VH-VL binders against q9umr5. Designs and how they scored, part 129

Target 1, 268 residues: q9umr5
Amino acid sequence: SYKPVIVVHGLFDSSYSFRHLLEYINETHPGTVVTVLDLFDGRESLRPLWEQVQGFREAVVPIMAKAPQGVHLICYSQGGLVCRALLSVMDDHNVDSFISLSSPQMGQYGDTDYLKWLFPTSMRSNLYRICYSPWGQEFSICNYWHDPHHDDLYLNASSFLALINGERDHPNATVWRKNFLRVGHLVLIGGPDDGVITPWQSSFFGFYDANETVLEMEEQLVYLRDSFGLKTLLARGAIVRCPMAGISHTAWHSNRTLYETCIEPWLS
Short names: E, the ipSAE of ESMFold2; O, the ipSAE of OpenDDE; V2, 0.75 times the mean of E and O plus 0.25 times the DockQ between their complexes.

## First folded at step 5 (VH-VL)

Design ge39 (framework fv_mavrilimumab; at its last look DockQ between E and O 0.94; V2 from the best seeds 0.00; counts 0 for: pae E 2.1 > 2)
Fold by ESMFold2, look of step 6:
Structure ge39 (fold): chain C 268 residues (1-268), chain A 123 residues (1-123), chain B 111 residues (1-111)
Amino acid sequence: as target 1 above (268 residues)
Amino acid sequence: QVQLVQSGAEVKKPGASVKVSCKVSGYTLTELSIHWVRQAPGKGLEWMGGFDPEDGETIYAQRFQGRVTMTEDTSTDTAYMELSSLRSEDTAVYYCATVSYDWKTGRYSFDYWGQGTMVTVSS
Amino acid sequence: QSVLTQPPSVSGAPGQRVTISCTGSSSNIGAGYDVSWYQQLPGTAPKLLIYGNSNRPSGVPDRFSGSKSGTSASLAITGLQAEDEADYYCQSYDSSLSGWVFGGGTKLTVL
């Protein structure tokens, strides 16, 4: 029988948005129990990410308890950051595959329609003034805003991303690393035509340097210092990279070729 | 305010086809996702199909695959549902309805409904 | 035949509370898909009453409420009034059928 699959949505998503992914799983892995977590929908997806992590943790606990052989996570966009935090804070998680579906894992430095709506007078170059304030950190988008030109502000003000990356000293860093390392596989999915995640390599733990040159995962300080276990996971052969061109941000969970190539093999 | 006005009642023989229209006003058809729901006399509601509100592709209930065609004419803001190979059990009121997204809650709903079109299938 | 199971009828006196159940499965409500509720007065089109499990559209009184748990959902009506006499339908999406599904309907009688 197949392990249960838990789906964690992104910003302004609905459970209906994942209907094609669920249909693909039903076709290829009949009998698999798949649950899209019905929390923090619509405007509630803008709540602080730590608040979302707490709510999603409460939802996954009974599912994991009923599946002692393990579960899989498919986590889309902002949801991939929620899931990575879950893997760090849960000392008793039993996740085999963590499938990160076009998630801004190293942060976001790009204008989006939602940012224009939320902060209409701001561009990416000056959003740090809003996001790196206590008021700004009350919005989920700002919890993973990563301005490569204001790294000191990011390191001091980020209430979420800098902590789960181990970029700022905190008492739980060692425990979070140990918990994260219990995952069986980390499957990274994304691509150059996403159009929202900026840089798109953030889905693969790549990001801009101060000159906006993309440094890949293995060139990042968090990887080199192994701050939360990324180097250790790669050395175990537990990181799978599955880039795919030609897919826009809202289409990752509704593309059959992407599912068959990047997701299906990991749903044991 | 969205308003959906459907074509009038029809009487058909078994084996024929029926085409019900649904004219939209208050919005243009390109802004809406029209779905069709039928109700046999004294019975419940049955979803037949519509245009997917996220990708715009036509989706049909499996029971009606091969017998139903749903189209839209954006120049007249009119949606159509055509049901072929009619049987007596297809006697029902046929409703058009909109499926709309509420950005505040992140949810979809069948929020506006036409008045219904009675289709009677008898020999 | 409905995918979502509702009782065929419920009744209550004015001022009382009634509930209408909607039982689904792991391929619909249990998969995380939303439940909506519709009221149909005799001879009229259905009217949206509850969407997204518990949200009331503008103009729907607070005495109507919805909830979802596991594979089931419930519509509650408090302060029952004579005009609440109608048919009530739940609705969700089903991944195994690749489509929207309605319950069989519940006739509410106000005594």
Scores: ipSAE 0.632, ipTM 0.856, lowest interface PAE 2.1, mean pLDDT 92
Fold by OpenDDE, look of step 6:
Structure ge39 (fold): chain C 268 residues (1-268), chain A 123 residues (1-123), chain B 111 residues (1-111)
Amino acid sequence: as target 1 above (268 residues)
Amino acid sequence: QVQLVQSGAEVKKPGASVKVSCKVSGYTLTELSIHWVRQAPGKGLEWMGGFDPEDGETIYAQRFQGRVTMTEDTSTDTAYMELSSLRSEDTAVYYCATVSYDWKTGRYSFDYWGQGTMVTVSS
Amino acid sequence: QSVLTQPPSVSGAPGQRVTISCTGSSSNIGAGYDVSWYQQLPGTAPKLLIYGNSNRPSGVPDRFSGSKSGTSASLAITGLQAEDEADYYCQSYDSSLSGWVFGGGTKLTVL
């Protein structure tokens, strides 16, 4: 039998958004138990990511317990960060494949529709004033806002991304790294035509330097220092990078070719 | 508030086609996703198909594939459902309904319904 | 027959509490898809009663409530009133059918 699949949604999503993904899985892996976690939907997805991590943890624990052979995680957009954090704080998870579906794993620094809606009078260049404030960090979007021009503020004020990345020292860094390294495979999916994740390479742990030049994962300090296990996972052959062009942000979970190429191989 | 007004009752022979209309007001048709649901006398509700707002296309229930056609005239804010090769078991009240997404809750719902159109298929 | 299973009928006296169950499967309610409830008064079109498992549209009294657990959902009506006599339908999405699905309906009789 196939391992259960747990789906974690992104910002403002509903379970209906993943109907095609479920159809694909049902067709190619009949009998697979797929659960789209119905938590923090709609505007509730704006709640602090640590709160979301706790909620999703409570939901996945019983699923994992019933699946001693292991489970697969498909985590879309913001959900990819939630899942990474989840796997960092859980010392007993049994995740075989962690599929990060167009997630801003290295953070976000772009003027997106979501940003314009939430902060209509702000540009990405001055959003640090809001996001790196105490009240700003009460919004999920700010929890992974990564301003390359204000690294000091990011490192000191980011209450989520900087911590799960191990960029800011904290007492749980070693344990979180150990926990995260329990994953069988880390499947990173994204592409240049996403239109939301900025830079799109963030889905592959690439990101801007101080001159807004995009550096690859292997050039990032988090990799070089192996602060949360990326270097170790890569060395194990446990990181899979699956870039695909021609896919917009809202279509990653509803593209058959993408599913067959990047998702299906890891659901066995 | 959305209002849906459907066309009048129809009586058809087996093998014929019927086309039911659904006039939208309060909002424009381009702002809405129209779905169709029928109900045989004394029976339950059955989803036939409708416009999927996420995919931007009309989807049909498998049972009606090849026999039902749903169209829209945005100039008149009217949605249409045409059912061909009518059978006696197609006798039912046909409803149009809006399917809306609430961004606050992240939920879909059939939130507004037409008054229904009775279609009788008899020899 | 119906993808979602409801009891054909329930009854209660005025002022009582009644519940209507809706049982699905792993391809609909169990997959995480929302459950909506509709009230259909005799000779009228269905009316949205509950959406998103437990949300009430404007105008729906709080004596109506919805819940979901596992592969099942439930509609609860407290303080039953004569005007509540109607048919009630649950609804969800089914991934195996690639479409919306309704329960078979429950006739509620107020004694």
Scores: ipSAE 0.372, ipTM 0.775, lowest interface PAE 1.6, mean pLDDT 94
Fold by ESMFold2-Fast, scan of step 5:
Structure ge39 (fold): chain C 268 residues (1-268), chain A 123 residues (1-123), chain B 111 residues (1-111)
Amino acid sequence: as target 1 above (268 residues)
Amino acid sequence: QVQLVQSGAEVKKPGASVKVSCKVSGYTLTELSIHWVRQAPGKGLEWMGGFDPEDGETIYAQRFQGRVTMTEDTSTDTAYMELSSLRSEDTAVYYCATVSYDWKTGRYSFDYWGQGTMVTVSS
Amino acid sequence: QSVLTQPPSVSGAPGQRVTISCTGSSSNIGAGYDVSWYQQLPGTAPKLLIYGNSNRPSGVPDRFSGSKSGTSASLAITGLQAEDEADYYCQSYDSSLSGWVFGGGTKLTVL
């Protein structure tokens, strides 16, 4: 009787990384059909996000078609951005709960081992020179790089995040907003001990201003302008915020207390 | 290169326990996740358990839970698999194998295998 | 019973193409877990042949290929040679068992 669950992984992840999450779901909601999409795994997770959205879209269509009662999405890290775009580009999605596990919804501005591997001579302060080039936009991490000191470059060069957030105009913006608003619940999960997502409040649509002071979702222009529907969803009672301390970035999908508190209630 | 060398053949009576060793060379045990797979004569491969390559916790197949114990001695680079309450149906070749992660593909595989240890359970 | 189903045997002549199927369910291949394939020559330990559905380790010729669709996977061998005569096993992870599972094995006979 439970709706199927579709899981979208993050940067350098694989289906195996979600084995604990699937165990928890089976324990609390036995009989649930759970599918982890094993596309864009490993190095392929560095492919441009619009390319990943197209591939994941092709994978979710038959699953959604078989479930007229609806489906749930659980989307981890970078996968949360893929799911944001999926909900916008699909005119006929039937997603009930979209559960975002520590995803940089307003972008990333922080050093990680992955960034040092890709751009070993760069610091976060000068990565904008690479990421906001056409070449840089061919890497997924640069699609959501959001330098608060070069917001004009982010707005002009971001081929993905600025567009799905409605921070820059796009011909499809009105349709994308209408499609995204079809979601039943937007469940946002994240926390201060993540250690990778910077600022961690990006998982809750908060982000740095030009002084690196975090402004929460309700202070963001995208919320105030209702650019893609956040204000409408909040007014509808459809946004759930579930912050939790003590969880590192790679543990969001394997912490039982987190699952019971933040995920389990939204799987019908 | 990585080599897995297992202990020699064992003959045990029903009800006894057997402890098979797997010595790692060409690498240190702390960098590898060792798993155990058995094969009864003329039959297929059966996964028994191992160390989870992501969190290092021991995981056992349901049918061996309570009868199998897998341990590692990092000072000697040796992994062990102990199976208790032996039955004639436990007669098999027991293999150790490494489970590795290929970051380029995001995939796990059982990439290196020991030569196998024949365990015969008979009266 | 094996959780992943393979035909017990397949056969072919030198130079031909053979395929070996591996049928799973919603708790393993259908849940999104990838498939690996192992070759076992008589009297030897298994050898990794394919991992992550379609990737070949160094030293495995490109006449061996893997694919996955829905709840099933397939191993294809083209240009069949006498030395390919062996047992072949598929493998995946199963969320209902919380562990790795192997197929029952397929004996390939080169005629």
Scores: ipSAE 0.773, ipTM 0.891, lowest interface PAE 1.3, mean pLDDT 92
ESMFold2 (binder alone), look of step 6: mean pLDDT 89; pTM 0.919

Design ge4 (framework fv_mavrilimumab; at its last look DockQ between E and O 0.03; V2 from the best seeds 0.00; counts 0 for: pae O 11.2 > 2, placed apart)
Fold by ESMFold2, look of step 6:
Structure ge4 (fold): chain C 268 residues (1-268), chain A 123 residues (1-123), chain B 111 residues (1-111)
Amino acid sequence: as target 1 above (268 residues)
Amino acid sequence: QVQLVQSGAEVKKPGASVKVSCKVSGYTLTELSIHWVRQAPGKGLEWMGGFDPEDGKTVYAQRFQGRVTMTEDTSTDTAYMELSSLRSEDTAVYYCATVSYDWKTGRYSFDYWGQGTMVTVSS
Amino acid sequence: QSVLTQPPSVSGAPGQRVTISCTGSSSNIGAGYDVSWYQQLPGTAPKLLIYGNSNRPSGVPDRFSGSKSGTSASLAITGLQAEDEADYYCQSYDSSLSGWVFGGGTKLTVL
């Protein structure tokens, strides 16, 4: 029998957008209970990420309770940040595989066509003025905006990403790390042709330095300090990196080769 | 504002084919995702297939695979559904409808419907 | 037969409240797919009434409401009027069938 699978969507998504992923799971793992959480759809996906985390937490509790042997998470784009926060704040989660589908895990610094409808008059170099303000932090996109040229503002103003990364001291840091480390596997998926996640290596906990040179996960301070458990997970062999070229941001959950290569092996 | 006008009723013999048209007004066909739904007399609605813009292709319901073809002519803003090897159980009203995404809610719906085309297969 | 199960008929007096159920499974409503509702007057095409479980398109009065829970959905009609006499269909997506699915329909009779 297969563990239940919980799918957490991203910005402006719907359950229907994941139909192909669900079909692949039904074909390869018949009998698997798969649930796409039907919360914060459309414009509601712009609400503060902590509000989304609380709502998704309430939705996953009964699913996890019915499956004491564990569940899997498949979390797409912005949804991967929601899921990472869930794993930190839930001392009672029973997640085996956390599968992160092209999620901006180290943040976003991109002025792309996908995001232009959200920032019609601004460029990425100026978005820090909006995002690193109290009113900007009320929007989900600003909760993970990470301007490498304004690191002091990021560290002081981020109400979400700097906290779940352990980049700013807070009283829950130790317990969040303990909870996150209870996950069985962290499966990181993304690729250079995504077109939205910027840098695309954010999906693998890589990010820009001040010169916009990408430093990989093992070169990041949060990894070196093991602030939320990445170094510990890597040392256990619990981190799986599955990069794939040729996939645009909206196609990660509808590509069969990606599913077979990067997702299926982890749906025990 | 969007209007879908279908071709007239048809009577066919078993084994023949039928091609129903659906003309779009108020929008261009390239802006819409046209799907087809049928309803046998006294029965419920049954989805047959349609163009899915997320897939970039036409998808067909499993039970009609191999018998149905759905095409579009953007020069006339007209969608077509052709059903071959007709049987008496294919007697039904055939509807075209739009499937639309509402970005505010993140939801899909069959929001505009044609008037229906009665296809009778007998004799 | 129908993937989504609806009662074949319901009835109510003018001014009353009626509900119409729509029961699915883990491969459709239970997987998190939305439910839409359509009204079909005799001899006419279906008309969208509710989409995304609970959203009303423009022109649909607020006495129509929808909800979803678990593997089931419900359409509620308050202040029942003679013009509401029609067939009502629920609709969702099904991952096992790889397609859109409709309920068998419910005939609403206004007494």
Scores: ipSAE 0.489, ipTM 0.796, lowest interface PAE 3.0, mean pLDDT 90
Fold by OpenDDE, look of step 6:
Structure ge4 (fold): chain C 268 residues (1-268), chain A 123 residues (1-123), chain B 111 residues (1-111)
Amino acid sequence: as target 1 above (268 residues)
Amino acid sequence: QVQLVQSGAEVKKPGASVKVSCKVSGYTLTELSIHWVRQAPGKGLEWMGGFDPEDGKTVYAQRFQGRVTMTEDTSTDTAYMELSSLRSEDTAVYYCATVSYDWKTGRYSFDYWGQGTMVTVSS
Amino acid sequence: QSVLTQPPSVSGAPGQRVTISCTGSSSNIGAGYDVSWYQQLPGTAPKLLIYGNSNRPSGVPDRFSGSKSGTSASLAITGLQAEDEADYYCQSYDSSLSGWVFGGGTKLTVL
């Protein structure tokens, strides 16, 4: 039998968004128990990410307990960060494949439609004034806002991304790293035509330097310092990078070719 | 403060198309979410389309799907709404408006409106 | 025809209190989506009056108040003034329609 699949949605999403993914899984892996977690849907996805992590943790614990051979996680967009944090705080998770589906794993710094909607009259360049305030950190999108021009503010004010990255020292950093390293495979999916994740390389732990030059994962301090285990995972051959062009952000979970190429191989 | 200035009144024949413009100032178009609402003479407000947070894209009301196209020119900070296959019942004042999210309250609103553009469809 | 239902008209004398109801369904107001209210003076564009059920933008007098309960919302105007004569519209989001929806509008007459 196939291992259960747990799906975590992104910003403003609901379970309905994954109807095609469920169809693909059912067709290629019949009998697979797929659970799309219907938590923090719609506007509720703006809740602080730590709150979401706690909610999703409560939901996945029973599923994992009933699947002693392990489970797979498919986590889309913002959900990818939620899942990474989830795996960091759980010392007893049994996740075989963690599939990060077009997630801003290294943060977001871009003028997107979502930003346009949530923060009218604010440019990408000055959003730090909001996001790195105590009030800003009450919103999920600010929890992974990563301004490369205000690194000091990011490191000191980011209540989520900086912590799960181990970029800011905290008492649980070592334990979280250990927990995250329990994952069998980290599958990173994204692409240049996404249009939302900015830079799109963030889905592969690439990101801007101070000059807005995109550096790859291996050039990031979090990798070089192995602050949460990326270097270790790569050394184990546990990181899979699956870039794909021609896919918009809202289509990653509804593209058959993408599924067959990047997702299906890791559901066995 | 945001200001929206729309194009002038239009008179069209049935079957024709109309394109209304909405020039934004005070802030750039890239900073704003533009929606369109129309109002027939003596009637209520009717939402036509705009950004849907659940879909993460611009969506149109079902009634106008296939006939309406909303576009933006960021170089001129102008939003456009084009309605094709015009009918007499399309006679209305068309408004552009910004939909904003107040990060302090967590609430959405149509906070700024254009002055409206009267479109008359008659034989 | 409107997804949100409002009374066609209400009236009151100066100084009185009037209320305008807005009735929705489980797919909009009842689903937890906020209600906004707009004032439209004759010959003008609508103006935001209340957002987020009960919040007033700057410049809106405190004699205007909004509330929401269940599948309905209400706009209350105290100390009615002649300048309050206008059309009022409630607005919300409907998940079944995947879009914003307005009430049919209420004409307020100040006697």
Scores: ipSAE 0.005, ipTM 0.467, lowest interface PAE 11.2, mean pLDDT 92
Fold by ESMFold2-Fast, scan of step 5:
Structure ge4 (fold): chain C 268 residues (1-268), chain A 123 residues (1-123), chain B 111 residues (1-111)
Amino acid sequence: as target 1 above (268 residues)
Amino acid sequence: QVQLVQSGAEVKKPGASVKVSCKVSGYTLTELSIHWVRQAPGKGLEWMGGFDPEDGKTVYAQRFQGRVTMTEDTSTDTAYMELSSLRSEDTAVYYCATVSYDWKTGRYSFDYWGQGTMVTVSS
Amino acid sequence: QSVLTQPPSVSGAPGQRVTISCTGSSSNIGAGYDVSWYQQLPGTAPKLLIYGNSNRPSGVPDRFSGSKSGTSASLAITGLQAEDEADYYCQSYDSSLSGWVFGGGTKLTVL
């Protein structure tokens, strides 16, 4: 009956974290085959994002092959960046709705408990020294660290986010754009009370300028240049923005009102 | 190390209630998620419910809804499982177990178990 | 009664390899939930043997290994020893039941 749903988790998450989401889907769309990809859980979520993309790619191929009518992706936090890359590197994906749950699509620039655990003496102002080294780029969190005060270092050193956003040239950029544009709907979800994703507007392709003033998606060079297809998708009516206040970072996949408002309508 | 010590065996009549205790040592109860699992004689394991390790809410298996109540007394580090309206098919060994998250693997497991409490329901 | 299906019994001789299967469905193992395995000796509480599909707790010999594929999981025991004689249970989470589920158990006899 309904298209299968594939769920990609975030930093330090597990399949169990999505139990409420799967319960909501079963209640509203009974018979939906939902698969949470049980890869890169726990500490393995710190592995380089390109490594994670390869592993998740291998897992989604057979699921997509069994569903010629298409599939939906629900990708949480860091997992939203994995899904961005999957949609770009797969020449033959059949994704209808890509639902991004509070993912740092333009990057992260904020102190969190995860960063303090991994780099206890660092502050967000000096983390660029670690993250923009070759060693730092072996950690997933550094793959989307985006220091607005050192944008030149970000552009030159980011091995993942700057490339998938088309902020730095890559030989495959044209193919990645073509592949990404095959998506039916890009559903962006996030909110001001998340508490982890900084700025929270990163979930909607907004981000800080050099003065830490947030510029929204339509003011970003990535959008204006249509580097990977955002402007084309918006013109096609394929981008959905669903902000919601009152939801903390770990609650996006377990809030019924959010599910009913932002996710349920896109699960055909 | 965590140790779970359960109350002693009980014999109850049909229609009665039983309250099994699970005393935690080596850790404080507030740092643990206690779940309850039963095993009828010669049968397999059946999950009854517990405190969700991620959100701290109590969750009960559907078939026990309305008959089971799980509580905790943090002052004595003791968890309780009370089952009401007892039937002959409730005769079983009742176990408490901790559900823990291993950050290295991102996995949950029922890692420590109590010794079990035999509850016999007979007329 | 049990949501996950295991063979009721398996047997092997010392030194052999045995495998115990655990068959689920799209609402549990197939949905991506991981599998744990428990060993239960007669008259004792279950003991965690494998968690998260393939991880061993401290003190569990590497003769015990777990795997998961599709809607099923397997426990493999190599170099079978007499003390391995016990009941073995698999466990996962089930989204349709909103709860944890166990297999029916497998009695391992060492010949």
Scores: ipSAE 0.768, ipTM 0.889, lowest interface PAE 1.3, mean pLDDT 92
ESMFold2 (binder alone), look of step 6: mean pLDDT 89; pTM 0.922

Design ge40 (framework fv_mavrilimumab)
Fold by ESMFold2-Fast, scan of step 5:
Structure ge40 (fold): chain C 268 residues (1-268), chain A 123 residues (1-123), chain B 111 residues (1-111)
Amino acid sequence: as target 1 above (268 residues)
Amino acid sequence: QVQLVQSGAEVKKPGASVKVSCKVSGYTLTELSIHWVRQAPGKGLEWMGGFDPEDGETYYAQRFQGRVTMTEDTSTDTAYMELSSLRSEDTAVYYCATVSYDWKTGRYSFDYWGQGTMVTVSS
Amino acid sequence: QSVLTQPPSVSGAPGQRVTISCTGSSSNIGAGYDVSWYQQLPGTAPKLLIYGNSNRPSGVPDRFSGSKSGTSASLAITGLQAEDEADYYCQSYDSSLSGWVFGGGTKLTVL
């Protein structure tokens, strides 16, 4: 029998958005129990990420308790960051595959329609003024805003991403690293035609330097210092990279070829 | 405001086909997800199928697969549902409806409905 | 049988509270899919009453409310009025059928 699958959605998203993904899973792994967590939908996805982590944690605990053989997580877009933190704060998670669908793991530095709705006169170059304020940090998207031209402000003000990536110290960092390392597989999915996640390599722990040149995961300080276990996971053979061209941001969970190539092999 | 106006009542013989139209106003058809739902006299609602804009495909309920075809004419903002090999049990009111996403709540709903088209299959 | 199970009828007096249940399974409501509710007055098309488990469209009075727990959902009507006499349908999405599913409908009678 297959391990249960828990799905965590993204910004302004909901459970119905994953209907195609559930169809694919049912076809290839019939009998799999799939739960799309129906929390922080629509505008509630703008709530601070630590609040979302707490809510999703409460929902995930009973599911994991009923599945001693383990569970898989499929986490889309912003949901991938929620899952990153969830794996770090849970002392006893039994996650086998953590499948990250186009999630900005090193942060976001790009204009989106969602940002323009929330901050209509802002451009990516000046959004740091809002996001790195206490007020801005009450919005999920600002929790992972990573302006490469104001890295000092990001390190000081980010209440979420800088902490979970180990870029700023936290009393729980050692425990968070130990917990995260319990994961069986970290499956990273993303691609150049996403159109929202900027840079798209953020889904693979790559990110801009101060000149907006992308440095890949192995060149990042968080990897080199092994701040939360990426270098250890890679050495263990537990990181899977599955880039795919031709897929827009809203299509990662509804593309059959993507599912067959990048997701299906990791659902035991 | 979106308004869906359906074609008039039809009387068909067993074995015939019927094609019901749904004219969209207040929005362009290409921006809408049109679904079809039927209701036999004195019975409940039954989903027949609809267009999914996420993958650009039309999905049909299992029991209608092979007998139903849903199409669109974007030049006239009209959606169609054609049901073939009609049987007496296909006598029903056929509705078109829009499936919309409310980004504020993150929710989907069948928010606008046509007035319905009575199709009677008589021998 | 309908994929979602509703009681065939429910009744109440003016001013009372009535509740209509909608029971699903692990492939629909239990999988996390939302529940919508529709009111159908005699001779009319269904009208959206509740969407996304508990949200009211503009124009729907707050005496109508929805909730969802596990594999089931409920529609509650407080301060029951004569004009509430209608058929009520729940709806969700079903992953095993790859399609939308409706409950069998509940006839509400105001005594």
Scores: ipSAE 0.512, ipTM 0.818, lowest interface PAE 3.4, mean pLDDT 91

